# VH-VL binders against Probable inactive ribonuclease-like protein 13 (RNASE13), part 10

Target 1, 136 residues: Probable inactive ribonuclease-like protein 13 (RNASE13), of Homo sapiens (Human) (q5gan3)
Amino acid sequence: MDIKMQIGSRNFYTLSIDYPRVNYPKGFRGYCNGLMSYMRGKMQNSDCPKIHYVIHAPWKAIQKFCKYSDSFCENYNEYCTLTQDSLPITVCSLSHQQPPTSCYYNSTLTNQKLYLLCSRKYEADPIGIAGLYSGI

## First folded at step 20 (VH-VL)

Design x4 (from n6 with heavy chain L102I)
Fold by ESMFold2, fold request of step 21:
Structure x4 (fold): chain C 136 residues (1-136), chain A 124 residues (1-124), chain B 108 residues (1-108)
Amino acid sequence: as target 1 above (136 residues)
Amino acid sequence: QVQLVQSGSELKKPGASVKVSCKASGYTFTDYAMNWVRQAPGQGLEWMGWINTHTGKPTYAQGFTGRFVFSLDTSVSTASLQISSLKAEDTAVYYCARSSYIDYWNYYHGMDVWGQGTTVTVSS
Amino acid sequence: SYVLTQPPSVSVAPGKTARITCGGNNIGSDYVHWYQQKPGQAPVLVIYRDSNRPSGIPERFSGSNSGNTATLTISGVEAGDEADYYCQVWDSSSDHYVFGGGTKLTVL
């Protein structure tokens, strides 16, 4: 398998990892509005994604969770695993669906285990987040 | 360049079976899900379900869990729909259509490429 | 169980603007796709994820989605736009695609 980071893992790192978590001054815009604007610009995405997850942990620690993939997520066509530990996560959810140029996000900071998507092709590298673990 | 080509129209009697094939070209077959859509004469589009082209696992919509079987032959980039114990109500055009799997934006995609359709006629 | 409601037909004079609606409870929280189907042909994707055009679709096709209504708008309607139009969402609660009932656009 290739030792170098695949394109899917690079995108996931860019879109979903913010460690240490950037602390913005309090204001009307909030964490997710700044983050989502940056990410949409960098990836040239003019849409308003309706939900997005950001992990606040070191990349190497996140990579290790995919070592023990134990499930296949059919809708994503990728392996997935429940993380062994809870992680600090910000959930960005689209709050208002005004014209596409006015995306507005609510930010929720939480500590939870999550379902991590692991590449079926390249060293099982993490490539996305399917959702959060909500108890049993 | 990207194309889905379906098998030809079929005339069948009640109780027979039919197999509709859908051959993909111009893309990596296992990177996209394959959907089946039915359209009865003069009616709208009805999603029958989909098959994961990597795992071969089908998902059937409500009402299509009995006599309808999705299958694959990945060596020739082909998805198939088999309908057993044909009834007059099965008379319809059957389409295959591909869709992307959910991506890193968690986007749910539409069906961007369709086969030309296969008419199955069931009559006495 | 999720139902998408479309008017059965819409008539528009050539050169005018057609608006085709797709109603659903809180459909603004879903991604809506639109398909054009001409008689005897397979459907063609004309709008995806609410408002995006696939390559090759004229700019006079546009879409919007908010609240309980998604709308396909075709400006400068031509005779060649006569077709059935279907909206579609992926219903994540059932893991099913759902189509609207279709709208026949007549250019008269």
Scores: ipSAE 0.536, ipTM 0.808, lowest interface PAE 1.2, mean pLDDT 86
Fold by ESMFold2, last read:
Structure x4 (fold): chain C 136 residues (1-136), chain A 124 residues (1-124), chain B 108 residues (1-108)
Amino acid sequence: as target 1 above (136 residues)
Amino acid sequence: QVQLVQSGSELKKPGASVKVSCKASGYTFTDYAMNWVRQAPGQGLEWMGWINTHTGKPTYAQGFTGRFVFSLDTSVSTASLQISSLKAEDTAVYYCARSSYIDYWNYYHGMDVWGQGTTVTVSS
Amino acid sequence: SYVLTQPPSVSVAPGKTARITCGGNNIGSDYVHWYQQKPGQAPVLVIYRDSNRPSGIPERFSGSNSGNTATLTISGVEAGDEADYYCQVWDSSSDHYVFGGGTKLTVL
């Protein structure tokens, strides 16, 4: 195999990177409901995550942000970095207007900087998103 | 078997110090955070803070930023709580409890394994 | 700081259903964990992330979390379920775990 990724980075790439952003027909339940259903099925996750972030930028551009990771996010026990640039992101939020067990999501497309989690064990590859930058 | 075993109960005078140890076994010690929880007699559970077992960096809850020190000895998979300048109000059971770090689903995990508790009694 | 409110006590007849509440502003957006503590013993995690049961916890324990209230439900209550029950969240704004005040469950 010419390209190898650790399991965590492969999962992150598959579940949180969608570039170019997939467009759905009118009448579809929204971007996040399709995506979150796929993700939960693929990862065999029976929970409904309360929030999830999807980046709409090339993987290589995302990887380079982790090369600047000088910070450690203690709560995640991983290196982290605030991206230098704002990125196009879809925020998937569990809907309060439906029962939580329905796993129904609202989609918000935004352009913001974010906190990337960068693997402490491997080539500093991106492995997750801790959140968005709440700048002034 | 995953377990946390704490040091024995202590009787102390005001002004003394105590060190409560918590030895982990059955898992990779540095993969889980270690929390400390206080329970005064007849009272509820009170989170004191946690220590990152990889970096050794402690985080203390409000009210525990002074006389309380968390530390590690990773060579023997042990977390410790040091309480200095003991006061009668420090009389309590002290628990260690592990929790997973926040994962990239952004799940906030509970404390799935607890030590048996160490009773510290401070009286003159 | 974020406060979790529990009733001090709940009494229930054997074989009936106990419901223990945990109140907090918008607690439905947090993950709630529940612990059982019997006298002289360490707490035991009985529900994590709102509704999940750890291995070894009987199926009669369940949880829910919506709006401003999380609820621990124990169906078919037995005398052995008498204990103090604590809810807990991680408050990301303070980077603190927060425990509720505890609820004593009495089986009468």
Scores: ipSAE 0.591, ipTM 0.844, lowest interface PAE 1.3, mean pLDDT 87
Fold by OpenDDE, fold request of step 21:
Structure x4 (fold): chain C 136 residues (1-136), chain A 124 residues (1-124), chain B 108 residues (1-108)
Amino acid sequence: as target 1 above (136 residues)
Amino acid sequence: QVQLVQSGSELKKPGASVKVSCKASGYTFTDYAMNWVRQAPGQGLEWMGWINTHTGKPTYAQGFTGRFVFSLDTSVSTASLQISSLKAEDTAVYYCARSSYIDYWNYYHGMDVWGQGTTVTVSS
Amino acid sequence: SYVLTQPPSVSVAPGKTARITCGGNNIGSDYVHWYQQKPGQAPVLVIYRDSNRPSGIPERFSGSNSGNTATLTISGVEAGDEADYYCQVWDSSSDHYVFGGGTKLTVL
């Protein structure tokens, strides 16, 4: 795996994995607001990303899904796979009301199957989330 | 500088075929997807589809399957659009335009570089 | 299918502010891009991801997106701004880029 993919996997782990889960009341915005502010600082990104997913599972439990990817997500130009199991996640969605100098988010806890991006076809590491499985 | 240069205007008869080329320069060809956009006379922009410049896999929009074929020649950083069994309604300007692949933030970035367009006229 | 609705035309006097809207169901959840097309020319990206300007695009151009409406704002309109403007989104449900119908901006 090349250095770019290693960095991608490391960033994914740092920015999209939070285990064990920190418990907040349903509807609490603080988790996502804090997380996204940290991410924006780390990535030197002035934008407010509209959506971000956080997985609350051990890395090895997520990594196992990238042992083999039978699909290629052309839009991402990366291998991808649908997780066989639902994973606990936090969905951070950008609020419609935004203050002038910050990014506010809504937080939603749920269990979903995920479309994971994998660094290669075999024995890969997760490098991103393409989306949630809708079941349709 | 980054640019896309398309082949010249084409005049064809119904039933013929045409191939429009789009040569990229000033950037790594495989780092961006290549889109095709159609614009009929006096009409708006219509997305035809795109081709992954890394895998070579094309994706066609609805209404642009069958007679339309996207292809690549990566050795010369060129994308091509072939239209077979031409019809009068295929008369239009055809644009190639690059777009970034989705990044870590799931960003789409639009089409930031466009070719100058190729006019295809189908007339008996 | 995802449909983007633009007014067919907008007129503005020189030096004034032009606003071009792009309507779509919950378009605020999507990233909207804007293109300027002058007669006989290829489109030019003027706004990407709702409110970002590419290099070379003057600060007079700005964008916003919330609810069901995205807006391209052109302040201090100049004669050279007369053109067709198109909004665009990626429709994840169909995996298609979708363009609006376009708006002709006339500088009076």
Scores: ipSAE 0.829, ipTM 0.929, lowest interface PAE 0.5, mean pLDDT 94
Fold by OpenDDE, look of step 20:
Structure x4 (fold): chain C 136 residues (1-136), chain A 124 residues (1-124), chain B 108 residues (1-108)
Amino acid sequence: as target 1 above (136 residues)
Amino acid sequence: QVQLVQSGSELKKPGASVKVSCKASGYTFTDYAMNWVRQAPGQGLEWMGWINTHTGKPTYAQGFTGRFVFSLDTSVSTASLQISSLKAEDTAVYYCARSSYIDYWNYYHGMDVWGQGTTVTVSS
Amino acid sequence: SYVLTQPPSVSVAPGKTARITCGGNNIGSDYVHWYQQKPGQAPVLVIYRDSNRPSGIPERFSGSNSGNTATLTISGVEAGDEADYYCQVWDSSSDHYVFGGGTKLTVL
């Protein structure tokens, strides 16, 4: 796996995997607000992402889904697959009410299948989430 | 410097075909999708579709299927638009524009680099 | 199909602030991009993802997006700002880029 893919996998692990689910200090205004604030700082990102997914499962439990990707997500220019299992997920959604210099988020806990981006077609690592499976 | 350079103006008769080229330079061609946008005289911008520069798979917007074909020559970092069976209504300026693929934040970044446009005139 | 609605024209005096709106059903949930197109020229990205300025775009250009309306704000309008402005969104339901109808900004 090339350096780009390694970076992608590392970033995904850092940004989208929280296992076991971390407890944040009292100063944080909720899980998502704290998480997104931390991530924005770490990534030096001034933007407020509109949606972010956090998976609360061991890395190996997620990695197994990228053993084989039967699809290619053209928009992402990456291989992708639908997870066979539902995973515990926190969905952080950007609130429509924002302070001038911060990002406020609503958090939703769910257990759903998701569309996982994989670093390659076979024996790959997860590198992103394209979305949640709605059952439609 | 990052730029897209398109082929020159075209004058065609109805029923003919035209191929507009878009050569990229200053960046890795396959790192960005290539979009095509049409603008009829005095009208707004209309997205025709895009092509994945890595896989070569084109996606056409509604209304731009059939006679419109996106293609690539990655060896020379060039995207092309071919229009067959030209009609008078195809008279327009055609732009190529690059856009990022969706990143890990699920961001779309818009079309940050545009070609200068190619005028295609279809007249009998 | 996603529809973006822009006013056909906006007029503003030099030095004043121009606001160009882009309406869409729950457009605040989408990322909106703005393009400037001067006569005879190709469009130029001036705002991406609601409120971000590309390198080289003056700070007097800003963007916001909430509810059903995205807004491009141009403060201290100059004669050179006279152009057509287009909003754009990626419609995930159709996997299409969608442009607004465009707004002609006239500097009086």
Scores: ipSAE 0.675, ipTM 0.889, lowest interface PAE 0.7, mean pLDDT 93
Fold by OpenDDE, fold request of step 21:
Structure x4 (fold): chain C 136 residues (1-136), chain A 124 residues (1-124), chain B 108 residues (1-108)
Amino acid sequence: as target 1 above (136 residues)
Amino acid sequence: QVQLVQSGSELKKPGASVKVSCKASGYTFTDYAMNWVRQAPGQGLEWMGWINTHTGKPTYAQGFTGRFVFSLDTSVSTASLQISSLKAEDTAVYYCARSSYIDYWNYYHGMDVWGQGTTVTVSS
Amino acid sequence: SYVLTQPPSVSVAPGKTARITCGGNNIGSDYVHWYQQKPGQAPVLVIYRDSNRPSGIPERFSGSNSGNTATLTISGVEAGDEADYYCQVWDSSSDHYVFGGGTKLTVL
């Protein structure tokens, strides 16, 4: 695994995997607000991403989906695969009303199949989430 | 130093074919997608589609299937647009423009570098 | 299909503030990019992802996006700002980039 892949996987694990699901202090006004505050601080990013996905499952349970990627997501220029199982996830969506100096988010906890981005076609690590499966 | 340089103006007759080239320099060619944008005289910008410079897979916008072909020559960092069976309505300036692939934050980025444009005139 | 609506033209006096709108259904949920095209030139990206400026773009240019309207704001308008301005969005439903119809900014 090259440096780029390693960094991608590490970032994904750090920023998009939370197992077991953490509880943030009362002052953070919600799961996503706390999470995004942490992410922004760590990434030294002043932007407010409009959407972010967090998976609440063991890393190994997620890695298995990247053993083989059956598709290539051209927009991402990465291999991708649809998870065979639904996973518990939190969807953080940017609120329409923002305070002056912060990013506020709505939190939605759900179970859905995911389109995972994988670092390569075979025996890869997850590096991102392309989206949620809209089918049954 | 990052730039896209397109081939020169073309004058063609209806039914002919034209190939517009777009040479990239100053950056790694395969790190960015290449888009094609059409602008008819006095009209707005129209996205024709894009090509993945890594895989070579093209995606065509609605209305630009069939006669329009995106291709690559990665050895010379060049993307090309071929239009066959030219029609008068194909008269336009054609731009190539690079865009980043969607990143970790699911950011779709704009087209940050543009070619100078290639005028294609189709006339009897 | 995703449709972006821009006013055909906007006029502003030098030194004043110009606002160019881009309307779209729930456009606030999408990232909007803005391009400037001066006569006889290729478009130039002036705002990306709603409110970010590329290097070399003056601070006079700013962007916002909420609800059904994105706005490009140009403060302290100069004669050199006279151009056509286009908004752009990626339509995830069709996997297409979509341009607005463009707005001609005239500096009086």
Scores: ipSAE 0.856, ipTM 0.936, lowest interface PAE 0.5, mean pLDDT 94

Design x4 (from n6 with heavy chain L102I)
Fold by ESMFold2, fold request of step 21:
Structure x4 (fold): chain C 136 residues (1-136), chain A 124 residues (1-124), chain B 108 residues (1-108)
Amino acid sequence: as target 1 above (136 residues)
Amino acid sequence: QVQLVQSGSELKKPGASVKVSCKASGYTFTDYAMNWVRQAPGQGLEWMGWINTHTGKPTYAQGFTGRFVFSLDTSVSTASLQISSLKAEDTAVYYCARSSYIDYWNYYHGMDVWGQGTTVTVSS
Amino acid sequence: SYVLTQPPSVSVAPGKTARITCGGNNIGSDYVHWYQQKPGQAPVLVIYRDSNRPSGIPERFSGSNSGNTATLTISGVEAGDEADYYCQVWDSSSDHYVFGGGTKLTVL
């Protein structure tokens, strides 16, 4: 068993699953700025990721999409699946209106299908998100 | 140290075939994708495509979907480019270059290690 | 189909600052990589993901990327910096890497 994959699934759960979605008081800095500061601090990542996705659905529901995943995402070198259902997702995107080094994020709540990265085993757990289904 | 060593330069006639090899050392071969890049004399860099070193599945850039074949021998950490039915316009330097697969941050890290290049000359 | 546009050449006096641009529609949303290629040599990665330097690349090399332009900046230019410079992105919509046409840096 690849220990990286086990650790990757724990990190994915911790950093990309937020259910029920945390509500902050109005006037707070915004969902993504708080979350991305937490993620970057926890993972000691000094770069500002250009995009991050957070799913607002129960972990067990997310796990089911990876069971018997139906394709392989070559550029990630992992199995993947397009989720059968749209999911409530917050998209954290690096702002174009601020210096890139400020790590300032826009938050967008959406409901979309997503490309879920799945561990390369039959008991596959989700380990990441490759992107959202855009339709074109 | 991490290294990509390519096979020696080749002089070929039109219609022949050539196989350029790229042997990796100093790292786990299947942890990185292998890219092929062409540079015709006096010209810029042209990405030809890449091969997934875990699955062996190639991806070819537009214009390289015919006479060009990427392959692997993972037992000796070697990627190969075969060019069939050589034409004069295939005269170029061919580079192999590794790149990381995309990770959790959705980063591409670029092509961080390159082979020294193999000159293929096609003349009548 | 995504195209990266670079000026064919840039000239700069020794000790001055060179700026090499790479234009692309909304390139600020992509991760831009830069390569240096000296005559007769393989390319060398000098900047990755917009602004990061690989080990062994001097601090006088820096990069930026926003809007429709990425820029490679070389301060304190030396004769040894004469080379062709290429920008590159991964275009996720086509699953292709794309190189710019290259810029020849001449140190007067």
Scores: ipSAE 0.558, ipTM 0.836, lowest interface PAE 1.3, mean pLDDT 86
Fold by ESMFold2, look of step 20:
Structure x4 (fold): chain C 136 residues (1-136), chain A 124 residues (1-124), chain B 108 residues (1-108)
Amino acid sequence: as target 1 above (136 residues)
Amino acid sequence: QVQLVQSGSELKKPGASVKVSCKASGYTFTDYAMNWVRQAPGQGLEWMGWINTHTGKPTYAQGFTGRFVFSLDTSVSTASLQISSLKAEDTAVYYCARSSYIDYWNYYHGMDVWGQGTTVTVSS
Amino acid sequence: SYVLTQPPSVSVAPGKTARITCGGNNIGSDYVHWYQQKPGQAPVLVIYRDSNRPSGIPERFSGSNSGNTATLTISGVEAGDEADYYCQVWDSSSDHYVFGGGTKLTVL
């Protein structure tokens, strides 16, 4: 068993799935700033990721898309699938840095189909998001 | 300890073929993509494409979909570039360079280890 | 096709600061990598993902990337920094890596 694969699936669930969408306390500087601060701290990542996607749908519904994965995404070295339905997504996009370890994010809530990355190993679980479907 | 060692320089006539090899050591060969980069004399770097070392599937940049073939021999951790029907314009240094696959954060990591280059000269 | 624009050359006196630019539409949304190539040698990665230094690269090398311009900055330039410098991105529209045309740094 590939331990990286197992950890990847757990990381994806905890970092990219938020259902029902959590509401941060009053005075907090927006959904993505709260989320990305937690995420960077938990992963001990000092870089500012330029983009991050959060899906607001039940985990079981998301897992089903990977059970029908139909292509291999060579750039990621993993299987991938286009979701059959649009999903509620928050897009966290980097606005600016001050200093490099202090990152500010814009939050954009949208509803789009997306490409899921599905583990080529155990259970074909979702492990990431390759991108949004530009055709809506 | 991670290194890429390429085959030696080649002098070829137009119409011949050449195979440039790139032997990897010090890491798990199939965990990283292998890129090919061309540099004509006095010119800049030109990405030719890459090969997925797990699946063996090549991807070629626009100008390289014809006479250029990427291949692998994973049993000896070796990637190869074959150029058929050589032309004078193929005279260049050819580099192999490894890169990580895109990770969970969608990070693109660049090419962190390069071979020493193989000079291919095509002359009558 | 996405094009990365670099000045063909930059000349800097020893001990001064060199700035090498890499222009592209909305390049600040991409991760930019920088390579140093000395004559007769293979390229060496000197900056990855905009501003990170691989181990062994001196602190006088730094990078930034915002808007339409990424910049490689070399402070306290030494004769040994004389080289060609290339920027690179992954262009998601073509699904290809793209190199800039290169910048020759001359230390006078």
Scores: ipSAE 0.496, ipTM 0.811, lowest interface PAE 1.6, mean pLDDT 86

